VHH binders against F-box protein At1g48060. Designs and how they scored, part 14

Target 1, 365 residues: F-box protein At1g48060, of Arabidopsis thaliana (Mouse-ear cress) (q9lnf6)
Amino acid sequence: MKPQEEEEKNENMARKRSKSSSSLSIPLDIATDIFLRLPAKSVVRFSCVAKHWSSITTAPYFTNSFETRPNLLFFFKEADRFFVVTVPKPNRRPNESVSHTSSQILDSYQTPYPKHSCFTIKTESVHGLICFQRGTKPIVWNPTMRKFKPLRKPDKSWESLTVFLGYDPLERTHKVVAMPCDKASDECRILTLGSADQESWRTVKTNYKHHPSRGNRKNNYGPCRCINGVLYYLAEIDRHRLIGKFAFLGHSNVKNSLPMWVLEGEKKGEWSTYNFLPLSHYDRRLEFHFKLIGITNDGELIYVPNTVFKTFEVIYIDPIRKTFSLVKYEGVADKGFRQRNGLGEDKPLRGIQYSPNHVETLLSL
Key: E = the ipSAE of ESMFold2; O = the ipSAE of OpenDDE; V2 = 0.75 times the mean of E and O plus 0.25 times the DockQ between their complexes.

## First folded at step 4 (VHH)

Design c11c (from c11 with T100E Y103W; framework vhh_7zox_3; at its last look DockQ between E and O 0.67; V2 from the best seeds 0.00; counts 0 for: pae E 6.0 > 2)
Fold by OpenDDE, look of step 4:
Structure c11c (fold): chain B 365 residues (1-365), chain A 122 residues (1-122)
Amino acid sequence: as target 1 above (365 residues)
Amino acid sequence: DVQLVESGGGLVQPGGSLRLSCVASGFTFSSYSMGWVRQAPGKGLEWVSDISSGGDTGYADSVKGRFAISRDNAKNTLYLQMNRLKPEDTAVYYCAAEIEVTWSDEYTLDYAGQGTQVTVSS
């Protein structure tokens, strides 16, 4: 059999092998639909497998369409490690005034501690992003993508500032807002995330000079909330008047009362003050062990432990229905969790920060 | 008024033992996580041990296996049994309620006593 026939057979086999790689290219629309139904973690993994898939998952139409259920995110530092845990909010049990339930965590991971991060006040997750502040520099974090984006100082002359994260529903963009807090000022700096001018702070003037509150660790929900594209925060004018539309849970000097400012109607911008029952009303033993960190989207107060030893429990209270729910989350702080994560058995988890109403986003920072 | 009063400190030789006590008043002791922190000369505040309201205990690696924390809620008293003491354990020991930590590894205390001196020296 002549050498020429073997070459033709090999070329024909090579040509047949090249034709048969009908790369079953999943149509873009089908791929999109599939990815929208997958967990964020899976989507991220797939995006790493193929460039084509990455192009889909990074496209604005996809990132804007990707939605998840709001959960409770918490994170803490241990030595040079950063731990991130997502726990689900249990469904309401409307027929039970008091409930004790157990739930599993949704996800947990650890990363090297970001050198640019520092202790933050309790902050709500804003459309999947969290804003930190280290000194005078903001840091935006996407927990889903495990990415941190340090931002430039908004103004070189500012010695002390507060940073808020908002979301513009019309533009579908995140905005970082910075204001000085050491002096009364009517100046704001706004940075729009994802814009071509990613590092440009726009100057905006407020209608009045004011001292925005930075809050502290003892504060309940945090110093700011974004509602329908509007940032509501606590500020002082002339040290005498708290001016600002703020949806906040505050500590009352009045014993046995939890004051809450509630936005009545998004359009009217009217606020009402309500006094709710404190945690001590439901169980006095818990009052000093748990702290208020915020309110769920469905209107439940979230109480978390100050220090976590062997168990992680969260209390959800509906202040209107006067329902109490204690949820024990399995797989956190227990022996198994500690072993899996290389944590000591006899060391409490400290410095835990919480972000209620956290949704996952695939937004690239 | 909230008060935490430490006692039991002193001079001890290496390998010796001390038992610290802290008597609390002015707050519901049984509802708080209680602990000990220490400050050595020229050093920052260091966490030593905690005990939850439920009795769960935690220890710093430096003291694990040597120190034992306990509480008597009926007496509003916190204890720290310190065995096999080392010169490195020399510090002022503070009784504290609700020990927290920042990401800068700084400890914050809701309440703290005046401290008791522990000196380990030959």
Scores: ipSAE 0.517, ipTM 0.795, lowest interface PAE 1.1, mean pLDDT 84
Fold by ESMFold2-Fast, scan of step 4:
Structure c11c (fold): chain B 365 residues (1-365), chain A 122 residues (1-122)
Amino acid sequence: as target 1 above (365 residues)
Amino acid sequence: DVQLVESGGGLVQPGGSLRLSCVASGFTFSSYSMGWVRQAPGKGLEWVSDISSGGDTGYADSVKGRFAISRDNAKNTLYLQMNRLKPEDTAVYYCAAEIEVTWSDEYTLDYAGQGTQVTVSS
């Protein structure tokens, strides 16, 4: 069963139930349990049936308890429309290549951010939210709710900055961290999302003056990773010392082996360096057509196409078990996909950006 | 056929400047985002800078404030002005178009031929 067919069935059930019941005869506990088990789109639709159901789905308890399985999210812009697609990581045997029939198209909507460069450097998806920047202004995005929240500048004197997105599991809040990148600095600004004041940036000092790395479009290692409320990122001190903690650095050598830094113990901050076989070891052409974008929560490296034309394939590599899997996603980028979404058939999809480990969230921005 | 031809590399002293050029042909240059990537000896590819069809620019942290990317759509030419060069900037610099369809594959990101060598040494 295709995930789009499952979504259509769930939407038909939601419509049926909305048409068949205009009164709240269902006990609140049962309604809450039902909503927690539905896809985010179905929950939003059901919240329109009655005001007291809406009160359940907007309550902090519900939004904090709503969880989905992590997926690979990718997005692109065409003719000022945003296209957001999520695809699951299918269960498969080691070294097994599979075709996956199901792809979930999250949404298609107009974006107020017309420039592709705004999305070239962005955070990982962190508990359902993604942060990018327009100049020196951070923008938080909820792909599920189709909401963008521009934040005020972290510091009016900074001409250039890097932003990070983290999640505090104790407070259950997202934090946006900004640091200057035009000079070495020991100063950062932090903003907690959900505060009453959009402009409540607070100053925090780091242990060292440093230049944070924004990541690299061709390497796609990203600027940071958030693990259990701790941000790990690559930075340089005084140009002669590189200090930082990063789950992986991406491709640094195309011959013999690929070096990567891996966190072995979160509490101690222990890092190990692993050398993996390059993509060219499996197929010489793959290194020219795929790029590393991240690592799954299960420890698999994710490689995605540099360009998507008529097919969409993702490579998953378990670096410890040394297993390779190629997953072909049926119904993505093909003629049917393009016709359903009003896309042209004559050229590749342009400016595609990827986020691993994306979950759906109903959090209000 | 799509072609990207790079020039302007060379040997320069630390603190010096170089201007790289990339002449594009075979596609509607003004409709594509363009960029520069580099490969230092013994290292992988590093994104340096990009410029959208609309003129919006992005830079890697290591070059921000020192490098400036620009384009001349009338001349189908992409530029990279490199100032205050450091030994760490030593690399082969490649011009890249956003998308190219090749004879062997349905798609790829195109890097210009052999690139242009930049050596920063005293």
Scores: ipSAE 0.000, ipTM 0.131, lowest interface PAE 17.6, mean pLDDT 66
Fold by ESMFold2, look of step 5:
Structure c11c (fold): chain B 365 residues (1-365), chain A 122 residues (1-122)
Amino acid sequence: as target 1 above (365 residues)
Amino acid sequence: DVQLVESGGGLVQPGGSLRLSCVASGFTFSSYSMGWVRQAPGKGLEWVSDISSGGDTGYADSVKGRFAISRDNAKNTLYLQMNRLKPEDTAVYYCAAEIEVTWSDEYTLDYAGQGTQVTVSS
């Protein structure tokens, strides 16, 4: 940020505070503290009521200070409606190998099915944003602010691509990374989110010509993870599969060496030695009802149901401590939820997509 | 080696009834949700009904009130009782385990049988 731009923003903020004085009005610095302690839905609602409150909740100092705990986001389509539900990660795990508990959902909402919410392939949630792609057109979603933003195509000449989403902790900005996936390439496109007037794709060279792996439509899992400003993803070079990385930070302290995994063509395939026990180790009856969708930031494996009838249960497994936790979330798929949302009481919920490690963000798209 | 074998299809007049059966082997039947999907001539797959491992049922709007899904875990058998059949019910009916749908409304049938023909005509 330039010093002049920072000073202008500070002067505008001070002028707004001086202008917000009225009988019984709350000072802006106290209002800021109050808003930082509220749930995200309350902050959004109050921002719609008054211009001064919106100025507080959209400012960088507020959005950088606002935070929520990571949780599990899931969403699905029914008819012309798009449903979103947020549930918390369990907070209560004693030193026991098996736990069954109940929890309440944090939030749910529905909206008309947006024109650009085509997500056969999606990224993981990265600092509160999720990116879909439709052909060569990326679409960014902020579930907290309930906004979708289609982005310009990275390159008009590309016939196919893979999209990744990352977060640069030094700049405190999201970056969308696009790579061609129909031919090996050592170029990618990067777009920094944060301003529609300054959103342009820039070209960055990679260390290798490679093909990034596409996502898996069956499990709809993200093709990469962003860890401390470094994207890790599967790729192929000269018919060998490897884990690629691309660092936003550009520093040398990346902790992990990259393994190479090679599929042997004359034998049964062997991609890796698994270090995690399967779900069947903990409860054989459950392995066909649940699918692995990811790992929490605390290292727990997350299994979600294939289909949701009347109850919504999620399994969390700590593979190191070998603990098993089944959490039943109240307020989802039950009679009350279905009535409030106009859903059929006898129809299972389907087409459910999941995003672990979701945090709420007030970033305006 | 998962196998699902459907039976009970046939020709029936409008207003008639049929009961479809699906015998499962090669997996623990009682642990899966099971369901029926159908494909009419020249059309894509259409979900008909599901039943969870715990017995919870779901039905498509087009068959609700006319069809009844059930399971007998002791016999590893899934049933679909179809009453008041209409010509629009003419299709190949597939038995499947753990039916899922994509956002584009495409069904994934990882464990499905070869189907049984149901024809409703005079």
Scores: ipSAE 0.054, ipTM 0.544, lowest interface PAE 6.0, mean pLDDT 70
ESMFold2, look of step 4: ipSAE 0.035; ipTM 0.517
ESMFold2 (binder alone), look of step 4: mean pLDDT 82; pTM 0.821
ESMFold2 (binder alone), look of step 5: mean pLDDT 81; pTM 0.808
OpenDDE, look of step 5: ipSAE 0.375; ipTM 0.715

Design n01 (framework vhh_8h5u_2)
Fold by ESMFold2-Fast, scan of step 4:
Structure n01 (fold): chain B 365 residues (1-365), chain A 124 residues (1-124)
Amino acid sequence: as target 1 above (365 residues)
Amino acid sequence: EVQVVESGGGLVQPGGSLRLSCAASGFTFSDYSSYMGWYRQAPGNQHERVAIITSGGDTNYPDSVKGRFTISRDNAKNTGYLQMNSLKSEDTAVYYCAAEVTIEYSDTYEYDYWGQGTQVTVSS
């Protein structure tokens, strides 16, 4: 922008401020600062009040800057409706169990994909987005914006595939990676999320033909994780379980390095690279009532109840420091929670799925 | 292995009745592990929810069919039903049965299983 054009733009903003006769009129720069400090639901709701202010929440500079503190997100479906809840991890002393009063339901809305939708195979929350698939078609979900974006099929000849979601911190874009999962292959498809007109699948070859994991059928954490622009995922070569990795390299370039190492972990159902004490170390009975759903960005294991009826408790374990904490979330799943949200009171919440490290994003899909 | 299969569709005159059945195989319904629902789609239209019955027997209908359609299920037979009365030309569509079923007794994961659909045509 030329200095003259910049001065004219600044002058125009000053004129808009000066013409405001309302005590509710706020300058655009001040409104931007306020919006960046508000919860995402409040930002979305407030932006609907004034056309001029809604331009802030859709601008790339704002959407790139807006990111909330990571929380545990869980959601469940009743009929064709989503219920989405977020709870924070409270600060506490080592080995201290606490009670926390949390927000009950962040959002409740109808899903556009009841037919053929599959929410049992989904990615982790990656910079505010979650990806699942309908057959061989990936669908990206923004829980904050209540938006779903179906993507084109990665390959018309693939009858089955696994989808991974990653984030490139250098170009500040999400990448969707798809691989065939029923046969060993050295091909994958990669798509950078952007405007609908610009999205296309690119082919990348790996060094080895391998078999990516389809997702875990016994718990809610996926077979992959994105850390600092690197996607780590479970794979098999000749019946050996391995970790593959992709590094996102700024200009939509991705290099796949396989294999990195064999995963260490329990032979029955779950693979992990973390050396940790089982729940039975703390209380033998806990392993019958809680399940592992993931790991926080600061390295704590997250356990949730197998059944959520009238109470909601989460166990956080630091496997390195060997600390245990039980957090009771008051106002979640109880009678008041159910009555306020139109939920039945006589049955456990069904089909709950969890996403650790969820942040809110205003990214338009 | 796991499937739901619809039956009972056909051609009927306005004001007539049809009963659709949805038979599930390869899995067993339980009080907390499934719901049964009917959805319909006419060419060029979005999917429309027709009826849902929860694991507890509670039902829900859109205003377009309320009072005309009745959903029921028999968990012991793994079968759901949709009784359609006072049919209108606007009810012409392919009707799909859906079930949300746990894939393991101690698992929290569930799959949505959909049938292939059954055609209902209401014409004079």
Scores: ipSAE 0.000, ipTM 0.126, lowest interface PAE 16.7, mean pLDDT 67

Design n02 (framework vhh_8h5u_2)
Fold by ESMFold2-Fast, scan of step 4:
Structure n02 (fold): chain B 365 residues (1-365), chain A 124 residues (1-124)
Amino acid sequence: as target 1 above (365 residues)
Amino acid sequence: EVQVVESGGGLVQPGGSLRLSCAASGSTFSYDSYAMGWYRQAPGNQHERVAIIYSGGSTNYPDSVKGRFTISRDNAKNTGYLQMNSLKSEDTAVYYCAVEITYTDSGEYTYDYWGQGTQVTVSS
């Protein structure tokens, strides 16, 4: 982001906070409990009402404790504008396909990055933040707060690298991990997000030389997950092996099945593999129309359209319970959506990127 | 009911050309009212979109085929085409034609109509 554009946004937020209409008689403790249970949009709106309410929403305790339920987030760039959309995973009966009318556009604004490449290599959403790469420089993004934070280059000599984002629940901090991806290495660089004076890359040695997987650019999902402070990622040397109760999603191209690798017991080192019904089992057209983008926190596979033109549908599959649901999100990509957002009707939404487990966070970058 | 049928595949030497055709049948089908695309899949690879033409007539191609492939349609014949020039061994795949149709009444879903595919093999 350009410094002047960020300054203008900060001034607007400060002015909004200063325009409180009246004092409220609700005790601070009760207000804090209420705010922790509200969506981020509601919290931001209420923080503009009274000075002591804004003091709650900016406090480290509140920002560290506040997270919404996970949604599917997707974003795309059209001309010079960045569009961010979130849609919930609706409650439904097994094998029930539904239309969902409640969808939320999280934001739309002028993009600070004009080139498409900076959005094509990204991490999964981790406690509300997403990390991009621009060349060998990581950029951390908070979609809720509309803030981008470029980080220093992890290593001057690395010509190519992979970036991962993790969260330490004990320290309540995000950590960015960088590794070279063009050759096997036993070194990585780690940076803890915090004040500008504390943000520096430190070197950590790994027990094994390995190549992290670059991910599948066609599917636009990250090859890693952060679970309870442990970062799990796919590696070229041993990408079929994961630790704990964690799923590895394989490619379905070689056979008409979706292989999944699950480690059932951290200390046993035992692996199981499951062959799942391909999308063509449900409808033969789906395997060319939809692509796999990841897995929800509750174990459902998420498929999204290869092309989003006039409608937006998402397929959720529970591979263990063998349930299939097609969810149509009303008001996304249709004529009304396009008119409200100043988009044309003659072409699909292009360059869409997805994150399956996004929560809203008020964390300052 | 809408049906699409591909034709024009075959064996060709590197540097050669092929033209694929996608013939559509159905009482209410018109190419200028739908987006139409060509997709390909080789064993061991993810399927990919090779070309698309939108209802307004604009087209798009991935870098791997841009400048070599051209998508077009003849609305009067309900037929779409993919002209493939300067073919490479990497272009070997089964090619599929897809037409996007939207069902909006009563909240019905968007569906695509897909052909059975036509094999293109580029080898010497």
Scores: ipSAE 0.000, ipTM 0.163, lowest interface PAE 19.7, mean pLDDT 66

Design n03 (framework vhh_gefurulimab)
Fold by ESMFold2-Fast, scan of step 4:
Structure n03 (fold): chain B 365 residues (1-365), chain A 123 residues (1-123)
Amino acid sequence: as target 1 above (365 residues)
Amino acid sequence: EVQLVESGGGLVKPGGSLRLSCAASGFTFSDYSAAWFRQAPGKEREFVSAISSGGDTTYADSVKGRFTISRDNAKNSLYLQMNSLRAEDTAVYYCAAEVSVDYGSGEYTFDYWGQGTLVTVSS
């Protein structure tokens, strides 16, 4: 439509004007305070245009103080391009459905891996980074900085492995953990992200031989979760015993319940099961149109459309308070969105991958 | 142990019908998307049809309107109803269960595959 074309043109003009305004004589302490309150994409843009402001955005004080609200990230490929969208979870009253038009970020760029799909097997978003796996080689992705970093193979002798991504809040570093998944083992390899000269795989022994599973996923909720510097994952001991240190959501053939398993007490090794009301409790038709993709850091279940065509709606459910909220994200997947991004208007978006709890980071890979 | 076992293949006349079945064991079938692929003599494997865990279906243009994919989660089974069969439908048909699909690159990631079942359409 013409209104969408005019909005895109006005946005381009605003970016050009912003480039000129970056030469304003503003004290660096005031500029720092302003930058800490801007979206990460805006900070990156200003850093590229105003060279003296780059000294602010690379300073440890700024990098450590930069804080973003967790967003729902989704991405998909069309030919050789990567499309990345982030949308916030807006504040709303219990059981209130809302429409949201702000704080959404869209990026589109050339993927370094256009001929091979390495994006279907990925970690959760951990402090702004996502890790892919291409065979036995981990690849770390920073969506905010538009950078992919392939890592060295953790072990040359491993024919198959699984990768986890964690964050150490004391060292303020990301850790990549790799384990073999074709046999029980008491070894893992850990790599701390940093400059190329600081990165190396080190061996850590576990107390038990165990078998983390990549192929036996039943509920497709991901194999691990990182909470406050502790990595929790599902594994098997002797292929007949399960160990797990995280809550995860299951899928059930029983219409009236969605199971969640929580490991209660480190010494016990026991699981507690909690059941939630299914989507059909709120509206019978929702189960045909939405799927569960995960849980927010504040405990809400996230449901996304099975098919994203001309609208994008997300359902947030608090299973404890039993509250239901539908959020419509305006400007996502609609005609204007497709025109701006060179996408066809006659078919759904395909192969969409989702990551709840994504925060923006300026970390260099 | 995860297994997919196909059945229902055979010789059929042009214009005839066949129903292929795939029995899943060793995992919760209802949690996974599933698909049918085929490989004709001397050719690469090609996509035929897929069904999501939620029941949404997609079909290759060559079979759309003639084939119907369905699932029975209570029986841990996947089906392909093939109608109006043609000589060019002759192939080994494979059942697959997937964790994730990347439609943008045209690549599919499937964790589990069956052994295949032969369908021969002759005139």
Scores: ipSAE 0.000, ipTM 0.127, lowest interface PAE 18.3, mean pLDDT 67

Design n04 (framework vhh_gefurulimab)
Fold by ESMFold2-Fast, scan of step 4:
Formats: sequence, C-alpha cells, structure tokens
Structure n04 (fold): chain B 365 residues (1-365), chain A 121 residues (1-121)
Amino acid sequence: as target 1 above (365 residues)
Amino acid sequence: EVQLVESGGGLVKPGGSLRLSCAASGFTFDSYAAAWFRQAPGKEREFVSAITYGGDTTYADSVKGRFTISRDNAKNSLYLQMNSLRAEDTAVYYCAADEWLYGTPSEYDYWGQGTLVTVSS
C-alpha cells in the first residue's frame, strides 16, 4: 500500500470503529458491484469490518469506478469547526414543492485555525474534489475522506494566480492548472494528483498571452468548466477577447431574462446567448431572498437563500421546461440542527459556500 | 521577500542544552503556524515540533518532555529549547512556516537554511 493510501485507511479505521470481526463468503466481483452502489460512508464503514472488504475498497479499480449521484454540498466554518452538509436533489413532479428528510448528511471536523479563511476562493466540485486557493497556494480537499492536501506554489515569482481543477477521463486522474492573473502570460503550471513521490508542477505554454478574467466581486466562482478533459474559461487579452468555450450567468432586474453567453469558437463573435426567465416570474419576492449558484448536471438552475437562519430551502428551475420546485431540507439550520452542533440560535449561519454537482470519491490524496 | 534565518546551533555534550532561534521577515509572522524539522545524516527530513499562531504546541514522540517550542510575535521569532540532548538528536535543524500546521516537510511553504546541532563527547 502507498503511504498516503495507508495513512487514509488507518485514519478511517480510527474514525469508523467497528465491533465486528465477521467472516464473509460473497464472491469478490459481486461484493465489488454491491459496494459501488452504496453511499461512501457505508463503504468506509464496511471496509473496517473485515480484511476482505478493505481489499476491495482500496483497490484502484474500485476507487476509480466508485461514483455517487450528484448532491448539493455546502460548508461553513463556525466556532473554529468545519461543517459540511450534503443534500440530494429529490425526485419530484414538475412544479411540485417538497420537504426532504432522509438524505441529509452532516459532517464536522476540527481544522487548524488560520486567521484567514481559505474556503471562500475555490473551484467547482470536480469528480469529488474541490480546490481552495490561499493566496498563491492551492489546497485540494476531499470532503468524503475529510482530507486536505496543500500543494506547493506553482511559481514563486507569481504575485497572483487563478487555479482550475480538471479531471482527465482517459487517465482517471485529477489535474490542477494554475495561471498568473496579474499580467498577460503564455505559461501555465499543471500538477497531476497521485502519489506524493510523483507530484510536481509541469510547465505548459499556451498559443498566446492571456490571463483569467476576474470573477464578479460578489461571485468568485469564475466562469469555468471542465468537460471531457477540456478546460473552458473566461480569459482576457488586450482586446477583452473571450477565449475557448465558456458560459456566463448574470443576474439583472432590467429585463425579463438572465443573460448567458456561450462562446462556440475561439474567434471573436462566435458565440450565442440563452435567456432564462427571472425568479420574479415565479414569485416577485424570490429575487430578494435567493441567489443563483450554478446549474445541476441535468440542466436545472439552482438557487440558495441569501441568508440561512432557521430554515434551509433550495429552488430548482428547469429553464427549458420552465418548471419551478422549492425543496425544504428538514433538520438543516433549525433549532435541533443548531443544538446538536453547538451553534447559537441568535444569528444566521455565516460564510456559507456552495458546490452543486458534488459526488463522493474514495480517491486518496 | 520572505526569509527565515536560524541560529543557535553548535556542538554540545550528551545531556546538554541548546536554544535555537528563527528570525522571520517579509511576512505577517503572527498569522502563521511555525515548525521545527531536522535532518540527520543519511535520513529524510523529519518533524520535531510545531506551534500554531494561537500558541498551541505539538511534539514528535522522540522529543516530548525534552524540547520546548515557543514564539515571540513582537520579535517575529520562533524558538526551540532543547534539553537532555542525545547523540541521536544530531541533525541540521530547519525552521518552517505556513498558514496551516502540517506534519510533513513537503507541505510547508517557507523554509530557513538550517543550523547544525552536533551532540558528541
């Protein structure tokens, strides 16, 4: 076993105490198929029961094949504890509002106390991992395994940079891409996640000098996507030219639409616009209480509350079918939630970060 | 420019004491965790002790009860008081700093040049 895999496994054994030393006679291929269908917490728990199960869950085939249905992940730091909440998008009829109870998962763990939060500048969730940025230092996070992996600086001379996280479907590996954003450059640094022994930043040159565009002051998500191993992002050169394929979602109260630009080619002017109905079409007051955070993998717009106090509700809108659904997540942010987690009842939860389309992964960092 | 400069190393007899100092410059030291690592001849660099920006400390099992880490944020300095020194403590001692407390050397962003400690008769 690789040192990082061994460390991760040993830590999971400490956290997931088991009373059982069962012997089991299920064939390996059938057991593997069963585990691929279980929630990550169940897989981790069962791997602690018998050496047979542990050999399955640590095998590269299993870790590379393990995939859960995408969920909404949100997280925040309060009283020097890190809180991670994952909730599913429930099945429902068009325009049906529902309450959901059974798939809420809350995790909390102690982290070192940096004076600055590194949780506010982050990538999208990509195949179960999220990458934070602290100044010029990337930090990769696996929420499922409760592991943070700080990476070396991509370049010591860069005063500022933008970090992207991608997934290579052919190699089944994550790649971290860093680009300077304080000046135009044709240099990128790329690091492939794997065993610690082989991780290093490699230099790749782009065909022209550019830098990633700054995100909106209220939205540091930056318009970026990784699809089939191709990174699409908004970038700026001397003429404010948009590069590659990207999507931009804006919010405006001026017209009955949300602008979204999709650049279909690298040449200026090769793009299209898709317009959505605003939240006010469904209820005039929703625009004051909810904000757009992204699109689910099945094409629904996802809106979350501007303030999370005593209830947690999420709005899902299919922009093509023009359907609206409000989902109330029972047991989130309410009195019982706060009392169980040592949180005060007098003020809203602060510093909440969201990641749509989060899947669980057992991959070692 | 970020710099960490160690001092206080030297030759000492078994059972003796030494105090190492690390002077930090070019960054807000009081917001950083800081650590001491050592590298003995023919060995990999290993963790010795660390201190958070809030003053909480942690120690490797091999030095617990013998070494004391401390910091002075007004002087941008980190210290390691080493007592009851043994031959196996012979190593180059390195000062390291980062926003997060880590146990592995590769995860720290800022390093000093090192100071040699030799425990011999």
Scores: ipSAE 0.000, ipTM 0.280, lowest interface PAE 12.3, mean pLDDT 69

